# VHH binders against q09150: the designs that were tried, part 32

Target 1, 302 residues: q09150
Amino acid sequence: MRKEYLVSHIEENAHQADIYSLNVVAGNLWSASGDSKIKKWSIGDAEHSLVEEIDTPHKLGVHHLATSLDENVVVSCGFGQDVYVWNPETNEFRDLGNNAQHPSECWSSCISPDGQTIAFTSVDGRIAVWDNPSDCKISELDTKGKFGLCIDYSPNGRFIVSGHQTGQLFLISTETGRLFHVLSGHTSPVRSVAFSPGSTLLAAAGDSKMITIYDVLSGDQVGQLRGHAAWIFAVAFNPVGDLLLSADVEGKIKIWDIDTMECISTQSETDGAIWAVAWYKNGFIVAGADKSIRWYRAAATE
Below, E stands for the ipSAE of ESMFold2; O stands for the ipSAE of OpenDDE; V2 stands for 0.75 times the mean of E and O plus 0.25 times the DockQ between their complexes.

## First folded at step 17 (VHH; framework vhh_gocatamig_d2)

Design r35 (at its last look DockQ between E and O 0.41; V2 from the best seeds 0.00; counts 0 for: pae E 10.2 > 2)
Fold by OpenDDE, look of step 17:
Structure r35 (fold): chain B 302 residues (1-302), chain A 119 residues (1-119)
Amino acid sequence: as target 1 above (302 residues)
Amino acid sequence: EVQLVESGGGLVQPGGSLTLSCAASGFPVSINALAWYRQAPGKKRELVAGITRGGSTVYADSVKGRFTISRDNAKNSVYLQMNSLRAEDTAVYYCAAYSYLRESPYDYWGQGTLVTVSS
């Protein structure tokens, strides 16, 4: 059944460059951009007002942003392979990139639900897990040069998954620190991975223009979502876990029913690339090359 | 095909000035950041200056106050104005582009342009 979504708000020129990352936590939207700024936006008001702006020390922009559930920890990754860990309340930050033990060429990052663990992918294919705030490395997996493009932490804290240039996904158990699964299904770069809220499913998408749904425990492919005509750069499950949001470089936004594995909505308001998506209580949010943040609401009957 | 083409290099006397240009083409999506690197003989490649789409800039300490990086987003071009050139600025200068839509884990690089500062 087709669902109807409407644009409820557009924040034009939300940033001065492309917006590459969006995170919704604790009733706030966090955005990161090529302009090297991190911004926090209110979800509670109709205007979605700017709440906070962080002028980061990133010199060449920010392309990945992770935020802990309690908003006490923010991790930003930049195009210079620079990484910072932030306390948004105090605006204090640690330069993790200058840590001698830190993997070089860090690209993407995620934070554990409890905020005590930070995981990174690197350009040279390492997946490293670090303790926060001690900045001690807990574990590391070397994929032997397979560029890790994306990473996510399961909501239950038990798993970390990374997507790589080869199309492979590495699923790591946080309990053992060991590789749990190598997931196949893609042969081109995986740009985005996301766990379902219950940590039972995993979605992966990228240059294949296809989304693959995996069972986390078995590693089995549960479904393949086809319909995008361009590279997919972002996927996210809704809070309930019955819908998946995706967006591609041609600006197409799709909503998928996870039960039926069918596309139930497509939005095409922009032709610019969409790099990031996020769900919030009333709908979803997208951002990308047009430097705007677009808010969508579900129709009242949905 | 992604291409970065540098121009403007050459021989200049100490204290002189040069302007380097780089034109980027073939990118399927917008370029996030452009930068200039340089590599002198026997030395590692080093960042000289970078600029984001938003206009934020970064400079190596050795060139601060002497070099200015700028970009034209419409032309997908980046420029490096080099003033008060020194012998130690002698190097091959490379243009680099940073795109979020990277097809490889490696940066995009130009062929380089030689800058020689000598009396």
Scores: ipSAE 0.036, ipTM 0.518, lowest interface PAE 3.1, mean pLDDT 91
Fold by ESMFold2, look of step 17:
Structure r35 (fold): chain B 302 residues (1-302), chain A 119 residues (1-119)
Amino acid sequence: as target 1 above (302 residues)
Amino acid sequence: EVQLVESGGGLVQPGGSLTLSCAASGFPVSINALAWYRQAPGKKRELVAGITRGGSTVYADSVKGRFTISRDNAKNSVYLQMNSLRAEDTAVYYCAAYSYLRESPYDYWGQGTLVTVSS
């Protein structure tokens, strides 16, 4: 794989506060920020332009965003423990759950690729699965107070994984609605989880400064990626599934070859925290504390 | 380990003022989002005011122009200045801290302080 990546575009001050979440779908980039806005950027051509800016009802900012593949369903979570489901075409927001009455409501969410199922974590350790069309709860797993920090939906729709403050991961079968595996390996908060595009692997990372790779079906650890010197808040598999992108709170970005479990690139463009990463084409996109979005491309070779 | 302790509540006449304090221990207030919530008997808990890590402030429409949230990093405290109090402001006021960072627990609440505005 290539050794070097270069910044190809910087959108400085893309938001007025930290950018906590990025989602790439259908040639668009969605960003969410502590300024309580969600922005849509076109990245399907040579121009990286703002397409839409949405003022959300979140009062304390947005820290998690999930978008369905068709972009018709967007879920946002904010620091006020509020969660909204909305349609970007209409800007209509639906308040999901009774979050104003419970101090441990939602923290992180994900959505199935087809937009029909929403899953979310809570501070009090509940993992809820919600049917979006009927606006009702399908199932709930009670982890007995283990604060859920991150959650992801497998691309094949069959699994949900959550990462928790205790270091545990809970892998849930969407077919049964029940716990499939409890994954060990982290003893510190897990900040980011991601399924591989084939839904056969998942990556988990956080305050341990290491990334653990698991086989989804067996629950076995199949690798541990070492090299970060700071907390890791974002991981993502590329669309092929042979590379993993990771970024930490000191601004280090690493690319890992999944076949060899080796780091093949390290980038350090900023000294501020990177909260969010995403792949696009042969490059990637990062955002964080400096309020900017940075696009990277693989360096040309002869 | 992490504690938020509210103080400064009490009985006040309509039109009066109170300052609520929230003393934090086990984490620095400078790196977290902090908020005041309130809950009157039989009502839902509602956001009153918040202050982000970057220092931006937000207010509920019902208190805008009357209440001010502030943070004192040296005293590790957050305050709510409440002016022009009305009977509708009667509630238990809670301090909350929110962290995307390693602060255990990430989402923490105080025990509350009662504010009564007699009319």
Scores: ipSAE 0.006, ipTM 0.440, lowest interface PAE 10.2, mean pLDDT 84
ESMFold2 (binder alone), look of step 17: mean pLDDT 80; pTM 0.811

## First folded at step 19 (VHH; framework vhh_gocatamig_d2)

Design r36 (at its last look DockQ between E and O 0.64; V2 from the best seeds 0.54)
Fold by OpenDDE, look of step 19:
Structure r36 (fold): chain B 302 residues (1-302), chain A 119 residues (1-119)
Amino acid sequence: as target 1 above (302 residues)
Amino acid sequence: EVQLVESGGGLVQPGGSLTLSCAASGFTVSINALAWYRQAPGKKRELVAGITRGGSTIYADSVKGRFTISRDNAKNSVYLQMNSLRAEDTAVYYCAAYSYLRESPSDYWGQGTLVTVSS
């Protein structure tokens, strides 16, 4: 199988610095940048107009953004290891570093499907789960100094997975708060992790230039996707779960068939690093070092 | 080995100017943000200015209009032009580097350079 994708829209200079995070939620695209701004863009609008621009309290930019499904909670992580929880209704930022007893400086974050739980990785290798908005710590796993680079919450709310500098993945059960699996397969930093929509599969990628697919329940490796020639910084399953999107620091975008474990499309419109990807409808969105947001759509003919 | 080396500090009179430099070396990955911090005796370390790889800048309110941060990506260097210096600017100034591409829990800091503003 081969699929063709076309650039449908380019938002040039969408931000004033690199764009590090993209989230598609409730028909909107959320972007976060090194310019310390968060922006919301329309998906339904053919022009993908800017809906909202948020000046964050981050001093040195934003590199991770998590948005609840109902858009009531936005969590941002900055280069200063500062973390804020934004309430779109009140337009207030909560400095979580000052209001919560964090074990250490946080790096990445994810929000539970119901919006009631926020999980963090820390620089010193802790995975902490907090109740929102009470700011009470629910659980914490100490990996003993393994820097957590990425984290994701399963759509069914049952699992949290984090990727670490050692290449290890820690899969945590939200029911017990305990470690469910330690997943192997990488020996270099894992930069991105993503659950499939059905929460049955897990994708992990990073400096190994390889994507590993895991069965969540058994912890078994079910596939390895090879083809990237550079560090992979973003992976994402499409809404159906039959395709995986990936992007690397050389600007290569790849689409993989999860059934065949084959690359079915490669895009190379930019030489700049792509830091973030997201699916929307039957297309996808990428952003990175060139400060643009690039929208792709599936071609009419395959 | 990653190193940040500050230079340019010294004694200056109030109203004077000084330029700090920081050279970053040993990085195997891209540096996304560079920043200057300062710590006065008995005070907490505070951000003075920061600059992203894209060129976006941030300044502490106390230095806005007086200090200018710039960077040379090719040299992995950051500079702080300090004008109209005041006694309250007296501090050890530190260079910091941040990377989205970091793979370790280490924060990168220089050893600092002393700036003394005194008549």
Scores: ipSAE 0.305, ipTM 0.701, lowest interface PAE 1.4, mean pLDDT 92
Fold by ESMFold2, look of step 19:
Structure r36 (fold): chain B 302 residues (1-302), chain A 119 residues (1-119)
Amino acid sequence: as target 1 above (302 residues)
Amino acid sequence: EVQLVESGGGLVQPGGSLTLSCAASGFTVSINALAWYRQAPGKKRELVAGITRGGSTIYADSVKGRFTISRDNAKNSVYLQMNSLRAEDTAVYYCAAYSYLRESPSDYWGQGTLVTVSS
């Protein structure tokens, strides 16, 4: 039942400040940091070589990064109310924070599987959905001032979920553009949400120190994962969807078996916060306050 | 309890200098950026300078070359060295902190320290 993971590579001081966001896409790891840089790392070599270092126009650091599956669209959000949509091939940044058409300060974003749609959360609780090719707002949900801290797009393209300071989650149907469910269960800020790869489950975690698993279509809670002793800022389903990765602000990393709802691995880092996690192949990657990227692989089992 | 405490304000003649300081406490993790804002009576609060944990800085055009921001990460403190002060620099100066732990529409702010530049 237990599964062991071992560190396979450490990139010490990968950034000059905290690393807040990680995305694995198209054979690369993207990292975003409070040093205002975004970096791209190869997954395919054992040393995970730096492919590209991008100096962003963000003024006071980048705390959020989303990448389309084809790597053609990147969204980044920074401290100080700046948000950019850009093309990685040209590094041409489109500033979305400088006109009245955007909602108030955007905090987090996600990109649809086909790369056509971007959804944003904002400090004032609006969830905006944009058609990227036409640069036009498609829809907006007003949560009445509930600061949106995290957001994810389902892999099947049918749903968007956002997590908010109140503990509420808003699940939106992309087919109708309208609210599908309001999910309860958390009474503290929700810091991370993730859909399973089949788009049938979603996980939500945050300051409650627990992870709640919901059935997407019914909106029912189907499990609670307890064991973290600190706030959880990152969760992610593996590509199969049978495991969940979570990490907290005290450096603990946990792997959960979704079929049994039980913790099957705990890794202890230094006491620094882990802000971001990602799966790759049969392992995972974490990054956070120690400015380093740690790559783990599953240990061989009999 | 999260707390930002400014000090160093006062009355100074044009052309003079002041150093502002701000100490941040009660944060359970590192603060990504610390900044100084100012607000003169009847005007909007405006960014003066900011500095990240990694040492990157930004300045308002109106103060570039005259003001220097610096940071002591071990003490969670930020400093603003203000040189060649002008009457238009008169304002209440506020310390702000940008933290990934933010959970409200408002960032973290100090109470402010008054700087008066008067001949």
Scores: ipSAE 0.712, ipTM 0.863, lowest interface PAE 1.1, mean pLDDT 89
ESMFold2 (binder alone), look of step 19: mean pLDDT 80; pTM 0.803

Design r37 (at its last look DockQ between E and O 0.70; V2 from the best seeds 0.56)
Fold by OpenDDE, look of step 19:
Structure r37 (fold): chain B 302 residues (1-302), chain A 119 residues (1-119)
Amino acid sequence: as target 1 above (302 residues)
Amino acid sequence: EVQLVESGGGLVQPGGSLTLSCAASGFTFSINALAWYRQAPGKKRELVAGITRGGSTIYADSVKGRFTISRDNAKNSVYLQMNSLRAEDTAVYYCAAYSYLRQSPSDYWGQGTLVTVSS
């Protein structure tokens, strides 16, 4: 089954630098860029109007952005190894680098579905879970120096997964705070991890140019998606969980059928790297090096 | 091996100008941001200027209007043009490279170049 997607909207120069992160939350798109700005865009209108622009305190840009489901908590990670937790409505910021006893420089973050927990990966390979807003550390796993490049929180709130430079994934139970699985299948850095909506599957991709699908409970590999010719920097399940979106540094976008493990669509409108992807409604959004936000819609021919 | 090598530092009178250069080598991936930091005796290292791959720049308030950061991607180099230098600009200046494509936990820093502003 092949699906056709069309570009429905392009926001040219959405940012002044590369766009590294996209989050779709509560009918809005959040974007974060190397220009140190975070922007909020409307999904509901055809023009996808800019709703909010935030000048962050990051000095050298933002490369990771996590937003709570209720949009009350935003966590941003910057190239300066600076991390902020803030309320976009009140503009209240917590500088975790200065105010929290973080053991090391953080790189990636995710927020629990209820917004009460924030998890971080660090450059020195620690996976730390913190209570929000008390900023008390709940748990920490030390991978012994394996740089954590990405992290995700399962929609059911039961698991945290991180991808590391060694290709390993660490799956942590939030109930026990303990390691649930060490997932293998990659030998190169994992750049992106994503849980399926039902929290039953996990996708991981990176420099291996391959996407591995795992069963969360058993830890078994259930599939490998091959087709990308370059490093993959973003993966995301659609809201239903039957499709996976991926993008690589050469600007190739692929959509995969999770049941058949086949690529059902490839987009290549840009030659620039795509750093981030997100699903919305029946389409998806991508952004990256060309500083634009590109919106896609499924063609009505199916 | 990744290397950042600063050059251009020296002694200059107040009001004078100086251009710092940093050559980056040994990278197997693209550098997203380059930056200049400085550390004066007894003070913390501080960001002076940064430039992203997209060309966006950031400056410390204390150097705005006086310093200009630029980069040459072909030469893998970053430059800091420093005009209207002041005594308080005296410091060791360091070049730093950041990459979203990094595979290593290491941050990349140069050894630094000394800038002394004195009459």
Scores: ipSAE 0.473, ipTM 0.755, lowest interface PAE 1.1, mean pLDDT 93
Fold by ESMFold2, look of step 19:
Structure r37 (fold): chain B 302 residues (1-302), chain A 119 residues (1-119)
Amino acid sequence: as target 1 above (302 residues)
Amino acid sequence: EVQLVESGGGLVQPGGSLTLSCAASGFTFSINALAWYRQAPGKKRELVAGITRGGSTIYADSVKGRFTISRDNAKNSVYLQMNSLRAEDTAVYYCAAYSYLRQSPSDYWGQGTLVTVSS
């Protein structure tokens, strides 16, 4: 049966520029924008009130944001090739881009659920794994110049996956610090990767307009989701792991049933790019080029 | 398909002024920020000023109060007004554009325009 989703709240002009990243953690939505601000919004009330606004040291805006489960460690990346790790309670920013152990320009980052490990992609194709408490690099994979556009940390803490301009994915074991699988299927830039909540599946999407689904342990491609007519910049599994959310640069939003590999909902409320998506208990959230945050809830089925 | 062409450089005395221009062709909504960088002989390229699609501006500490970045959407251009020039401002100035839709490891750069501040 098809599921329907309805807009439940719109925060118009939530930021003064494009919103590139959304993270749901610890009862809050975090948003990051080209206006160089990060904002926290309440999930638990219907108004989704602004909880906090954070001015960042990013010179030209923020395009990637990741948070630990307890919200005590945040990593952010900006257009000026700057990257910071910081504690939101103190708002003290540590500049990772000026560390001699990490000399390459970072593009995207992720953080382990417990906040102990940070991983980065770079424009020169290095994937660095960083121990946050000791502030040092603990491992690195050299992809031989394949620009890394996206990265995710598995919820079980055992894997990191990066997506690259070549279409390749590099799946790294955090236990060994070494390459576990190289995943193929895309031949165009991969813009978004996401692990399922059980850490058994991962999804990858980008300029091919296709979403590939992989079994993490075997490295086998187990599905392809086709239907987007434009580049896909965001994918996310719901908390159960049976649905995938995707959004493209023309404003199309799709929900996919992972068991059947079929699209079960399509929404098209904005004509601008959607850069970021997230699930929450009552539905999903999108944001992008129109500077607004749109909250959707699942409609009752008839 | 985006092309950036700088102009307006030249020789100027200390205390003088120059306006640098950068014409962007192939304009799309995908240009998220525009910036001016400079590179002096023997130094690394450094950010001078930036302006976001929303109009927010950022300046290096060394140029605050002396330089102003602006953009003209109708002319598809970005400008750097440089006042109270000093010898330390001598450099090749580059226009840069940043896009979240970037497909390659290189951002979009102009060819540069030389500014020389000397007696």
Scores: ipSAE 0.564, ipTM 0.790, lowest interface PAE 1.7, mean pLDDT 87
ESMFold2 (binder alone), look of step 19: mean pLDDT 80; pTM 0.810

Design r38 (at its last look DockQ between E and O 0.61; V2 from the best seeds 0.53)
Fold by OpenDDE, look of step 19:
Structure r38 (fold): chain B 302 residues (1-302), chain A 119 residues (1-119)
Amino acid sequence: as target 1 above (302 residues)
Amino acid sequence: EVQLVESGGGLVQPGGSLTLSCAASGFTVSINAMAWYRQAPGKKRELVAGITRGGSTIYMDSVKGRFTISRDNAKNSVYLQMNSLRAEDTAVYYCAAYSYLRQSPSDYWGQGTLVTVSS
């Protein structure tokens, strides 16, 4: 089965710098950029109008953004190795970098489904889990210097996974706070990890130009998706879990059938790097180096 | 090997001007943000100015209106024009480069260039 996708909308110059992160939450798109701004966009209207623009305290841009399902918590990581937790309701920002217990040089973050837990990776290879909003550390795993490049929280709240420069993935049980699996399959940096909606599968991709699919419980590799010719910086399962979206630094976008492990669509509208992807409704959104946000919709099924 | 090399530092009188340059080499990945830091004796290193890939700039309050950061992407270089220099600007100035594409846990820093403002 093949699917055709069409560009439905392009927001040109959505930001003043590269867009590094996209999150679809509660009918809104959240974007974060090297211009140190976070923006919220409407999904419901055809024009995807700008709903909110936030001037963040980041001085050198933001490259990771996590948003809680209820949009009450936003966590941003910046190039200055600064981290902020924002409450959109109160408009308050917490600087976690000033917390003596907070690992230095955080790089990526994720929020639990209930919004009560925030997890971070750090440049020095720590995986730290914090209670929100108490800012109390719950647990920490030290990988001994393996730079953590990405992190995700399972939708069922039971697991946290991080990808590292060595190609290793660390799967942590949130129930015990302990390491559940060390997943192999990559020997180069993992740039993106994503749980399936049912929390049964895990996708990992990066500089290997390959996507590996894991069974979360067994830790077994269940598939390898080959086809990208460049570093992959983003992967995401669709809401149903039967498709995977990926994008690379050469601007190639691919859709994969998780059942057949085949690529069923490739998009190449831009030559610029795509840093972030997200699913919405029956389509998907991408953004990256060209500073635009591109919206795609499914056109036909072959 | 990635290298950042600063230049342009020296002795200047109060009210004088200097232009610092930083040349980056050995990068296999794109540089996103570049910045100038400074460290005075007995003080912590502090951000003086930063510039993102998109051209957005940030300055510490004490240098606003006096210092200007700029980039030449073709030369992989960043510059800091420093005008109306003051004694309190005396410090070792460091160039920093940040990349979203980084594979290493190491940030990229220069060795620094000394700026001394004295009558």
Scores: ipSAE 0.375, ipTM 0.708, lowest interface PAE 1.4, mean pLDDT 92
Fold by ESMFold2, look of step 19:
Structure r38 (fold): chain B 302 residues (1-302), chain A 119 residues (1-119)
Amino acid sequence: as target 1 above (302 residues)
Amino acid sequence: EVQLVESGGGLVQPGGSLTLSCAASGFTVSINAMAWYRQAPGKKRELVAGITRGGSTIYMDSVKGRFTISRDNAKNSVYLQMNSLRAEDTAVYYCAAYSYLRQSPSDYWGQGTLVTVSS
């Protein structure tokens, strides 16, 4: 069954440069931009209102942002290949990029729901797992030079997945600290990975213009979602886990029914790239190259 | 097809000035930042200066106050004004671009332009 979504609000020029990352957590939307700022927007009272603007130490802009479930720990990565861990209440930034234990230039990062564990990818293909409280490396996987472009932490805390320039995905068990599966299917760079909220499925998408769905425990590919005509930079499961949101560099937004593996909605409000997506309530939020944040709400079906 | 083309290098006396320019073409989305690197004979390539689309800049310490990076977003071009040149500034200067569309560990680089500071 097809489903309709409508633009409910546009925050035009929300940043002074492209918006590369969005994160919805607690009562806030977090946005990160090439203008080197991170902004918080209310999703609760005074919805859409700017709550806070944070000047980051990322001198060449910030492109990846991850937030713990309680919003107490944030990790960010920038074009200068720098990575910071910080507490939003104090805005105290801890620089991980100058750590001699760091194997290479960082690109993407994620954080466990409780904020205790950080994982990040690097240009030289190392995937580091880091204990936040002690500021030390727990483990590292060497992918033998495969540039890691995206990474996600499972909601249940048990897995980390990274997507790489080769199309490979590396699924790591946090319980053992070791590689759990190597997932194939893509032959082009993987730009976005996401776990389902139950942590039983994961989605991967990128330059192949398709989305693959994997069963986490078995490592088997259980579906492919085809329909995008351009590189896909963002995917996200909704909170129930029955829908997937995706967006591409030509401004197309698609909603997929995971039970049927079919596209149930396509939206196109801009020709510019959409770099980031997030679900909220019964709708979703997107942002990208036009520097604007767009909120969508589901239309009533009856 | 992505291309970065540098120009403006040459021979200059100590204390002199040069302006380097670099034009970027073939990108399908905006370039977030551009930078100049240099490599002297027998040395590692090093970042000299960088500038974002919004105009934020960084400089290596040894060139701060002497070099100025600027950017023309309409032309997708970046410039390096080099003043008070010293012998240690002799190097091949390379233009680089930072793009979110990056597919490999190699950044987008120009071919380089030689700057020689000699008496």
Scores: ipSAE 0.638, ipTM 0.841, lowest interface PAE 1.1, mean pLDDT 88
ESMFold2 (binder alone), look of step 19: mean pLDDT 79; pTM 0.801

